# Ledger of designs, part 12: VHH binders against SHC-transforming protein 3 (SHC3)

Target 1, 186 residues: SHC-transforming protein 3 (SHC3), of Homo sapiens (Human) (q92529r149to334)
Amino acid sequence: LGPGVTYVVKYLGCIEVLRSMRSLDFSTRTQITREAISRVCEAVPGAKGAFKKRKPPSKMLSSILGKSNLQFAGMSISLTISTASLNLRTPDSKQIIANHHMRSISFASGGDPDTTDYVAYVAKDPVNRRACHILECCDGLAQDVIGSIGQAFELRFKQYLQCPTKIPALHDRMQSLDEPWTEEEG
Below, E stands for the ipSAE of ESMFold2; O stands for the ipSAE of OpenDDE; V2 stands for 0.75 times the mean of E and O plus 0.25 times the DockQ between their complexes.

## First folded at step 4 (VHH)

Design b02 (from m01 with E106A F107Y; framework vhh_7d4b_2)
Fold by ESMFold2-Fast, scan of step 4:
Structure b02 (fold): chain B 186 residues (1-186), chain A 125 residues (1-125)
Amino acid sequence: as target 1 above (186 residues)
Amino acid sequence: QVQLVESGGGVVQPGRSLRLSCAASGFTFSSYAMGWYRQAPGKQRELVASISGSGGSTNYADSVKGRFTISRDNSKNTMYLQMNSLKPEDTAVYYCAKSYTIHNPAYGTTEFDYWGQGTQVTVSS
């Protein structure tokens, strides 16, 4: 990826995720991204909108999703994907919407036939805590975006393997990534 | 219209090798992680190997490490599983799989949500 790959996409917003992704099974994680896409699209004027066959969320799923942040909803943005981060900024580069360090991103979803034009990713940051961020892509671009995110995950992990003595053990790093936002201790 | 078509299964004696192929269409092949699952009679389906979209990262179940090798050719939209030193306990239907969700390795493993129809591998004792 070098200095990064840049895409022009629409940022729709994010929804707070109240539980650690590590504590959820795969089916629940998938349902979270689908529900987050649905709720954000319904709340944003001009979003492509309607999904095929949405079912109401379970009580468990509703307990996982918190407040929406729609401050930058509907804006066309430059998304730069690199091994360091996902950087979201206005196309003129005058405003930074978000800069999510690659380590802070737990997973991403995109190109699903039920939400073909959408990419969702869960990231931690100081403003939104842990949130699911929703991007609307045009013209099949969602598959390219998800592919680049996957490559960034892979290359970042390989960088860790090349310098293991300067970086905490992988298991310790995996545990610490969820701990700062879990209120497990009084 | 995603399609995954497995081939290369068959009946072999213990200690022999088979190479499975999965021909994929209907999506940007190089953008998605893929994997091989297997299911033996009366057992749950298990992930045996996975590979990243670029082919640069692979993962294997402990039961197959050192014997199986997963690979892909993105120019041919094809994924492979080279199966060496086959054992009777490797007898199963093998499924090619893809996912729309990818996980950061620090948070977990990618699981798969779309499968082909499978190909039978039988290792006769």
Scores: ipSAE 0.542, ipTM 0.713, lowest interface PAE 1.1, mean pLDDT 81

Design b04 (from m01 with Y100V T101Y E106S F107Y; framework vhh_7d4b_2)
Fold by ESMFold2-Fast, scan of step 4:
Structure b04 (fold): chain B 186 residues (1-186), chain A 125 residues (1-125)
Amino acid sequence: as target 1 above (186 residues)
Amino acid sequence: QVQLVESGGGVVQPGRSLRLSCAASGFTFSSYAMGWYRQAPGKQRELVASISGSGGSTNYADSVKGRFTISRDNSKNTMYLQMNSLKPEDTAVYYCAKSVYIHNPSYGTTEFDYWGQGTQVTVSS
């Protein structure tokens, strides 16, 4: 990716995800992104629309999705994808809408037959906490966007594995079988 | 439209080799992890081998390690499974599979949602 790849897409909004993606199976992650796309598309005037008809969400799925943030709904944005981050800026004012570090992004999807023009990704930030962000792309562009995100994930992971100091730390952690582990400092 | 077309199946004697091919279209091939599943009559579908989008990472089921090799040619949108030292228990329909989604490897493994029509591999006793 070098310094990054930039695309012009529409930002439709995001929906808070109340559970860690690590705690969810792949099927549930898939259902979350499809439901998020559906809800955001229904809420945003001028969105293409993802589904004509869909089955009602399960009670479990409804418990995972929280409030929507539509502050920037329908805006054309410049999306820059690099091994460091997904950076969302307004073309007009060059204002940053969001900057999501790659380490904070847990899942991404795009180009599905029923959601061909949409890309969704789940990221943590101080404003939206953990949220599923929805992008609407021009014909064919969603495949390029999701492809670049996937390449950034792979390159970032390779960089991590090539760092000698990370491998000993992981080994030491695995040897501490009885030690309590937490994702956040309490 | 995503399309996966398997080829290369057939009937072979134990100890022989086959190479399966999967021709992919309708998506950016190099961006998605790919895999091979198999299903024998009366058994559940099993992941045999998988390969990352770049080709830099591969995984194999314990039953095929050392005998099967997965590879891909991103310039031809084609994935392969080289099957050596075939055994009667390898008899199954083999399916090419594509992940629908790309996810951060730090948060879990890739799972596969799209499958082709399958190609029959029969290893005669």
Scores: ipSAE 0.017, ipTM 0.362, lowest interface PAE 5.8, mean pLDDT 77

Design b05 (from m01 with T101I H103D E106A; framework vhh_7d4b_2)
Fold by ESMFold2-Fast, scan of step 4:
Structure b05 (fold): chain B 186 residues (1-186), chain A 125 residues (1-125)
Amino acid sequence: as target 1 above (186 residues)
Amino acid sequence: QVQLVESGGGVVQPGRSLRLSCAASGFTFSSYAMGWYRQAPGKQRELVASISGSGGSTNYADSVKGRFTISRDNSKNTMYLQMNSLKPEDTAVYYCAKSYIIDNPAFGTTEFDYWGQGTQVTVSS
């Protein structure tokens, strides 16, 4: 990845995730992602949203997903993926829409046949707390985007594992992957 | 549609080697992590080994570490499992697997939710 790789994608919005991803099994995370994509797509004018059939959410799933934030819905954005962050800017790169540090991102999804053109990721920030962010990609780009996110996760984790001397408090404060974040941690 | 086709299974004596292959189609192979699961009679399916999309990162279950090697050839859309020093307890159906979700390693290891039909490996004297 070097200094990062940049894609032009459409930002559809995000939906709040009320539970820590660490507390959820893989099946639940998959269901949350698909439901988040479905809800945000239905709420955004001009989104493809080519779902043939929507499964009603379970009571448990409904308790995990909160309010949607559509402030930047439908905007074309410049997405830069690096080992440091996912950075979302206006296409001219003059305004930051969001910057999510790698340590604040729990997982990402892309290229699912049910949501082929969509990439989703769960991250925390001061505005949305913990939210699932939905990106709409064109022409197979979703697979490249998810691949780059996966490579960034991999390279960042390798950097952490290669640290020969760890000072826990200082390392944690500086960008550590030591402790996965939880609802309690903020 | 996504297709995963396993091959290379068979019957071997303890201490021998087998090489499993998984031919994949229907997705951009190099963009996704993949893994090998196995399931022995009467037991739950377990993750044996996984490999990142680039091939730069691999993980192994403790029971196979040092004996099994996972690899991939992105130019051929094929993933491999080289199994050395096979033991009777390695007897299982081996499944190739993929996922559309990737976890940040700080939050857990990547799990997989699409499997092929499997290939039988039997280790017996």
Scores: ipSAE 0.488, ipTM 0.698, lowest interface PAE 1.3, mean pLDDT 81

Design b06 (from m01 with T101V H103E E106S F107Y; framework vhh_7d4b_2)
Fold by ESMFold2-Fast, scan of step 4:
Structure b06 (fold): chain B 186 residues (1-186), chain A 125 residues (1-125)
Amino acid sequence: as target 1 above (186 residues)
Amino acid sequence: QVQLVESGGGVVQPGRSLRLSCAASGFTFSSYAMGWYRQAPGKQRELVASISGSGGSTNYADSVKGRFTISRDNSKNTMYLQMNSLKPEDTAVYYCAKSYVIENPSYGTTEFDYWGQGTQVTVSS
């Protein structure tokens, strides 16, 4: 993965996630990404999207998702995936749209048959707090994007486990998942 | 498109061995954790073994520890389950699994939500 792998994708927007991902079971986290994709696609003109019939969201799920942020909606972006971060920038002006440290990203989904061209990930940052970000990928690209995110997760975790200093137990690290890190950007 | 194709199932006597294979395509194989599930008649589907994308971490159900070994060859996009000392209670359809969802390893355990068509393993005398 080195300095990062770059993809050209469309940024559709994000929707606020009002609860910590660690407080939710796996099924609920999966449903959050599908519901976020649905809501953001319905709100963005020109978004590609042919959703298959889906179950209406539960009352619980509706209480977890907050407001949408559609600033930059529909913009083509350069997405760089590295062990340090997901970096979103404009190709033309090289303006940074968002930079999410890998440690602040709890969860990602992509290539689901019901949302084949979409990648969603939940990240915490100063601007949107905790939000589910939605990317629209061209034919087949969603699988590559989600795969690269998975590789970045694993490589960063391996780097941490090979640290010569004592490491906390995994559950201790999990307790800090939704907290900001004190380390400076690398 | 994502495809998972299981092979290597069959009928064997108790105490024998089988090796299952899962050929994967349509995604970046080395980036995803994968697993083997099984479902016996009248029982719920259970996770038997899982392996990280690199192959550096593995987990097993208590019922198969010491008897089954999960492995993968990322150059061939293939995952394996070596099943030794087979027992009648191992009789089940075995499914290769991946997830469309990936979790940050700092967060917790990985679950799977995409399965292949399965391969039948029958242990009987």
Scores: ipSAE 0.247, ipTM 0.577, lowest interface PAE 2.6, mean pLDDT 78

Design b07 (from m01 with T101Y H103D E106A F107Y; framework vhh_7d4b_2; at its last look DockQ between E and O 0.16; V2 from the best seeds 0.00; counts 0 for: pae E 5.0 > 2, placed apart)
Fold by ESMFold2-Fast, scan of step 4:
Structure b07 (fold): chain B 186 residues (1-186), chain A 125 residues (1-125)
Amino acid sequence: as target 1 above (186 residues)
Amino acid sequence: QVQLVESGGGVVQPGRSLRLSCAASGFTFSSYAMGWYRQAPGKQRELVASISGSGGSTNYADSVKGRFTISRDNSKNTMYLQMNSLKPEDTAVYYCAKSYYIDNPAYGTTEFDYWGQGTQVTVSS
């Protein structure tokens, strides 16, 4: 992975996730991710298309998803995946759309046959709080993108385990993490 | 479409070894973490071992630590489970598994939602 791997993808937008992913079971985490992809895709002109058929979301799923942010919807971006972050910038690299520290990302998906060309990840940032960000990829690229995200998760976690910090256990007595590694400015 | 095909099961005596293989197709193999589950009659499926897409990270259930080794060959789209010092309690159908969803290991435990058909392992005298 080195300094990072870069992909050209389309950023579709994000939707707020009102509960910690750790507080949800795996089935619920996958369902809210699929619903987030559906809602953001339906809201963005020029997205590949809506699902042909989907079940109405349950009361539980509706309570987990909040507001959409479509400020940068439909932009082609350079996505750089490294152990430090997911960095989203214009293809000319002159504008940063978002920079999500790897430690701020809890859950991700890519290449699911129900949403084949989509990558989604749940990240915290000062603007959107916790949100599920949706990327649209070309021709099979989604599986390469999620693979790189998975490798970044792996390598970052290994770094954490091999270099003991002043905060030894992220999992001790914590049912959910709302601000696990947010860096303070100042 | 995801296809996971297990092989290498059989009947062995306690203390012997078996190596299970899982041949995968229908997805970019190296992009996804994979695991081995097992299920004995009348019991729920148990995650035995998991491996990251690169093969650089592995996890094991306490019941198999030190006896089982998970590995993968991304050039062959194949995952393996080397099972040493087999016990009667290891008797189960063993399933190869994957998911399109990943938890950051700092925040969640790996889970899988696609399984193969399984291969029977029987450890008996």
Scores: ipSAE 0.811, ipTM 0.890, lowest interface PAE 0.5, mean pLDDT 86
Fold by OpenDDE, look of step 5:
Structure b07 (fold): chain B 186 residues (1-186), chain A 125 residues (1-125)
Amino acid sequence: as target 1 above (186 residues)
Amino acid sequence: QVQLVESGGGVVQPGRSLRLSCAASGFTFSSYAMGWYRQAPGKQRELVASISGSGGSTNYADSVKGRFTISRDNSKNTMYLQMNSLKPEDTAVYYCAKSYYIDNPAYGTTEFDYWGQGTQVTVSS
């Protein structure tokens, strides 16, 4: 990916995710992101997607999804995808909306068949804690975006494999050390 | 729904070979790194080998390096583990694993989030 790939997309905001994605199976993670897309789209005026009357969210999903942060919602942004991070910035590149290090991203997915223009990803940052960020990607761009994210993950993995740290034998006990983001007191 | 189905396990004598297969469905196979784990009786599950989505990069546990080969055919949504020169110590249930999106360099590990049911490999004289 070199310096990364940049897309112009619409940022719709994010919703807090109260549980570690690592502790959840793939199906549940997918459900969370889909629900997040639905909730954020409902909350943002002008968001394209006649959400058909979805079944009420499961109690489980409601317990996992927290408050929405709709700061910058509806804004056209430049999304730069690299092996280092997802960088969200204003088109003039003057303001960074978010810079999510790849290490902080736990999950990414496209929308469901009814929300094909949306991409969602879960990331940790000091502002939103753990949150699912929603991107509107028009004109079929969503597949390209999610593909690029996947490619970035793969390349990162490749880099990891080239620098083989000792494969820890004990993979199972990686308890998600929710290490609190120690604020580096600069 | 993500599905991983292992096959090819069995009972073999030391020095023999086995080839495991993992049939994957329910996700874009080529977009994810895959891996093989094994769990021996009374031991913890351990990573045996991993392969990138494209198949261009592989990693092996030291204990199997030079003997095992991980590969994949993305056109068939299938991952393989060629196991040569099998030893009794290789006796375990072998699991196919789908990667989590992120390798965590901070922990020096690649995370996997979905597992198959496993296939038994027994190496005995």
Scores: ipSAE 0.023, ipTM 0.333, lowest interface PAE 5.0, mean pLDDT 83
Fold by ESMFold2, look of step 5:
Structure b07 (fold): chain B 186 residues (1-186), chain A 125 residues (1-125)
Amino acid sequence: as target 1 above (186 residues)
Amino acid sequence: QVQLVESGGGVVQPGRSLRLSCAASGFTFSSYAMGWYRQAPGKQRELVASISGSGGSTNYADSVKGRFTISRDNSKNTMYLQMNSLKPEDTAVYYCAKSYYIDNPAYGTTEFDYWGQGTQVTVSS
């Protein structure tokens, strides 16, 4: 991946995740991901697929998902995936929508038959706290995007194994994923 | 749909070898960590080995270290488990497993949520 791989995708927005996804069983995690996609699709004109209109969420799902941030919803954006970060920029590249360092991203999913045109990832940042970010990808691109994210995770982990002093300790980052966001340097 | 099909099981004598295969389809195979689980009669399912999407990182249960080798061929969408020096306690149904998420390995244990129907391995004299 060197300096990164860039894709043009549609940013649908993000929804705060009020619980650690790892504390939830598999069925609940799947429902949360699908519900997050559904909520941003309802808010974005022209979003793809059957996710546009769904039944109201259960009370349990409403307790796990917080508010959405739709500031850049529906915009075609440049997504750059590198071993350092996932970087989302506006079309003119003058504004960064989000820059999530690898240490702040817990996982990604997408390109499965049920979510063919979508990629979701969970990350922390000061603006959105822990949130699920939703990308709409053109035909077939979702699998390429999720593949590049997986490669970036693996390559960054290999770098950590070779020189752990220059990367924050894994223990410290794992604690941060389960707690409210705190101010940190570096 | 996601499909995981195990093969290569059988009945062998102690000390012999078997090679298990897992044919995968319905997802971008090279993007996902994969694993082998086993379940002996009356016991809980346990993770035996796991391998990263590229194949560059592997992990093994202590009970199989030095005897089993996990590998993958991303061009064939196939994962393997080479099982050498088999013991009666290796008798189990072996399952190929895939995660729903691509986990960032710096931040946690890969959760394997999909698996196939399994292949029986029986080690007896």
Scores: ipSAE 0.056, ipTM 0.458, lowest interface PAE 5.0, mean pLDDT 76
ESMFold2 (binder alone), look of step 5: mean pLDDT 83; pTM 0.836

Design b08 (from m01 with T101I E106T F107Y; framework vhh_7d4b_2)
Fold by ESMFold2-Fast, scan of step 4:
Structure b08 (fold): chain B 186 residues (1-186), chain A 125 residues (1-125)
Amino acid sequence: as target 1 above (186 residues)
Amino acid sequence: QVQLVESGGGVVQPGRSLRLSCAASGFTFSSYAMGWYRQAPGKQRELVASISGSGGSTNYADSVKGRFTISRDNSKNTMYLQMNSLKPEDTAVYYCAKSYIIHNPTYGTTEFDYWGQGTQVTVSS
């Protein structure tokens, strides 16, 4: 990846994830991602997914998803994907929307036939705590975006495993990084 | 519409080899990690091998390490499982698998939630 690969995509917003994803089964993570996409799309006029009808979410899904942050909803952004981070900027104003270090990102989703043009990822940051961020891509671009994210995950993990210094067990890292983040957590 | 079609299964004697193929369509093949699961009668489905979208990283269950090799040809949208030194305990239906979610490996092993129809592998004397 070098200095990173950059895509122009539409940032739709994010929705807070109130529960740790670590303890949830894979099916639940898929459901949360789809529900997050649906909720953010319904809140943003002109989103492609807004044309689809959706079933009401379960009580469990409603308990996991919190408040939406739509401050940058509908904006075209430059998304730069590297082994260090996902960096979201406004091309014209050079404003940073978000910079999510790869360590802070639990997973990403894209290319789902039900949400073909959407990419979502769950990341921790000081502003939104843990949130699912929703990107809307032009036809076919979502596949390239998710592919680049996967490559960044793979290359970074390979670098991590080649570290000459012994590193704490993965479960210890998951405990500290995959739990809901707060400054007050003792 | 995602389609995963397995082929190459059959009946073989212990110690023989089989190569399974998975023909994929309906998504950008090179963007997704893929895997092979198997399920024996009365047992839960288990992941036996996985491969990254680029093919640069592979993972194997301990029971098949050194005997099975996973590979992919992104130009043909096809994934393979070369199975050598087959044992009776390898008897199972083998499933090609994918997911739309990619986990950061720091947080855990990639899981898969879409499977093909399966292909039967029987190893018997």
Scores: ipSAE 0.488, ipTM 0.712, lowest interface PAE 1.3, mean pLDDT 81

Design b09 (from m01 with Y100T T101F E106S; framework vhh_7d4b_2)
Fold by ESMFold2-Fast, scan of step 4:
Structure b09 (fold): chain B 186 residues (1-186), chain A 125 residues (1-125)
Amino acid sequence: as target 1 above (186 residues)
Amino acid sequence: QVQLVESGGGVVQPGRSLRLSCAASGFTFSSYAMGWYRQAPGKQRELVASISGSGGSTNYADSVKGRFTISRDNSKNTMYLQMNSLKPEDTAVYYCAKSTFIHNPSFGTTEFDYWGQGTQVTVSS
């Protein structure tokens, strides 16, 4: 992956995730990402739209998803994927929209049959706390983007395992990264 | 439409080998992690082996380490499971699987959500 691979995509926005992903089963996590895509798409004028037909969200899902941040909604961006981060900039590279370190990203999905042009990833940052970020891609690009994110995860983890210094147990590390914000944290 | 089609199953004697194939279509094959699950009569389905989209990382269940090898040919949209030194305990229906999600390895292991119809492997004397 070297210095990174760059794509031009549309940033649609993000929606806060109010519960730790580690506290949720796989089925609930998949439902959260699909619901986040749907809600952000409905809120952004000019989005292609997700799902030909969607089921009404459960009350449980509605309790997990918080406020949306649409500050940069609909903006064309340069997305650079590397082992260090997902870096979102204006296409002229004059402004950074977001920089999410790989250690702060728990998972990603993209190119699903129901949401073919979308990529979603959950990241923790000081501005949005834990949020699901939604990208809209040109036809066919979403699957290339998700593939590159997967390579970045893989290569970074190999680097982590080769570190000569003692590394905290994965459980302890994952727990600290995926814990919900409390008034005693930060 | 995601399609996963298994082949290569059969009946063999203990100590023999089989190679399973999974032909995939309907998605960019190289972008997604793939795996092999198996389910024996009266038991729950278990993950046998998994492989990253690039093929650069593989993982195996302890029961098959050293005997089974997972691989993929991204130019042919095909994943393989080479099964050596087969035991009666390996008797099961084997399922090809695809992951919709990629997890940061620091947060968890790969989870799969699409499966094919399966192919029967029977190891008996």
Scores: ipSAE 0.575, ipTM 0.805, lowest interface PAE 1.5, mean pLDDT 83

Design b10 (from m01 with Y100T T101Y H103E E106G; framework vhh_7d4b_2)
Fold by ESMFold2-Fast, scan of step 4:
Structure b10 (fold): chain B 186 residues (1-186), chain A 125 residues (1-125)
Amino acid sequence: as target 1 above (186 residues)
Amino acid sequence: QVQLVESGGGVVQPGRSLRLSCAASGFTFSSYAMGWYRQAPGKQRELVASISGSGGSTNYADSVKGRFTISRDNSKNTMYLQMNSLKPEDTAVYYCAKSTYIENPGFGTTEFDYWGQGTQVTVSS
């Protein structure tokens, strides 16, 4: 991974996530990203759209997803993945769309047969709080992007994995990353 | 070193039960989501069941819902798969698996990426 790997992808937007991902079951976590992808694709002209018909969202799922932010919707962006961050810039590099510290990213999915061209990740930041960000990739690229994010997660914490005494303390501290983000914290 | 060791496989008649165990070492077991994969001859590996680090959340493939139960004992660093009402189509090598993600293990992927050596389950008369 080194200084980072850069991909050109389309940024579609993000949707606020009102619940901690750690408090949700695996099925609900998977449905959150699929529902976020569906809602963002429906709202953004020119998005490829869902490959299969969407199941109506459950009452519980609807309580988890909040407001969308489509300020940068539909833009081609330069995505740089490193052990430090996911950095999203305009292709001319003049504007930073988002810079998400790797430790602030709780969840990432992509290359799923049901959403093959999409990458979704949940990150905390001062602007959007906890939000699910949606990227649209060229065919096959979504798997490379997810793979690189996975490598960045592993490499970022590799030194901690070599110290068993440090890992439990780090895990406990990182529980705070999935806590509800209050106005006071923003 | 990360190690995952499966046990409990064997040969059984249709309709009977088996319980698989996965003994884990070399990582903080309770922090990682775990799963069971299986692979039949000439087929791709498929995720059968998964369980969160706390054990509070589980997921199952449609083919095994209502028949298989995944569980874990974090005090023993062991994960289990209780397999009831076994069918010939359940014949496969079963693999214990974990995610590489330390921050949120098992999040964001439908597949786990560390596997054990596997244990053979054969259902035949």
Scores: ipSAE 0.017, ipTM 0.176, lowest interface PAE 6.3, mean pLDDT 74

Design b11 (from m01 with E106A F107Y T109E T110Y; framework vhh_7d4b_2)
Fold by ESMFold2-Fast, scan of step 4:
Structure b11 (fold): chain B 186 residues (1-186), chain A 125 residues (1-125)
Amino acid sequence: as target 1 above (186 residues)
Amino acid sequence: QVQLVESGGGVVQPGRSLRLSCAASGFTFSSYAMGWYRQAPGKQRELVASISGSGGSTNYADSVKGRFTISRDNSKNTMYLQMNSLKPEDTAVYYCAKSYTIHNPAYGEYEFDYWGQGTQVTVSS
């Protein structure tokens, strides 16, 4: 990715994720992003919306999702994706909406057949702790956005494992993404 | 539109080898984890092998570990399953699969929800 790639997308909002992704099975993590997309789209005027009727969420899934933060809902933003971070700014670059270091992002989804225009990712930051953030893309752009996020995930992790001064977890996954965030972890 | 097309199936004798191919289109291939499932007659569908988007990480079911090798060529949007030392128990329809999400390497296992049409593998004398 080099200096990063930039897309213009709409930021719809985020929903608190009350449990560590580490404590959830894979199916539940995926369902969190789908449910978060549905709830944020229903709450934000002018969102494209979903054509499909969603199933009611399970009691367990509803207990995992907390409060919505719609402070920047409906804004067009510049999303810059790099191995360092997902950086969300106003298009004039004067206001930062969010800056999520790549290691703080546990999971992303986009281009799902029932939410083709949406990208969701779960990230920690000092403000929201852990939240699922929802982006609305113009037709076809969601695939490019999720593609760039996936490339950044793999390239950053590969670079980390090749650094001899870092002590890589032998046979284990990097767990810092599921742990409490600290400013000095980088 | 996502499309997955399997090929390379056939009839082979026990102990022989076979290579399956999956041609993918309609998505950014290198960004998604891929896998191979199989379904034997009268049995449930089983994930036998998976590979990360970059190809740097692979996982195998215990039943095929040491015999099967999954790989991918991102320049050709194609995934492969090299099947060695085939046994009659490997007889099944083999399905190419795509994950519907992209995970950070710290996430762990993949989940797949899109499958191709399948290709028949028969191991018999």
Scores: ipSAE 0.107, ipTM 0.439, lowest interface PAE 4.2, mean pLDDT 77

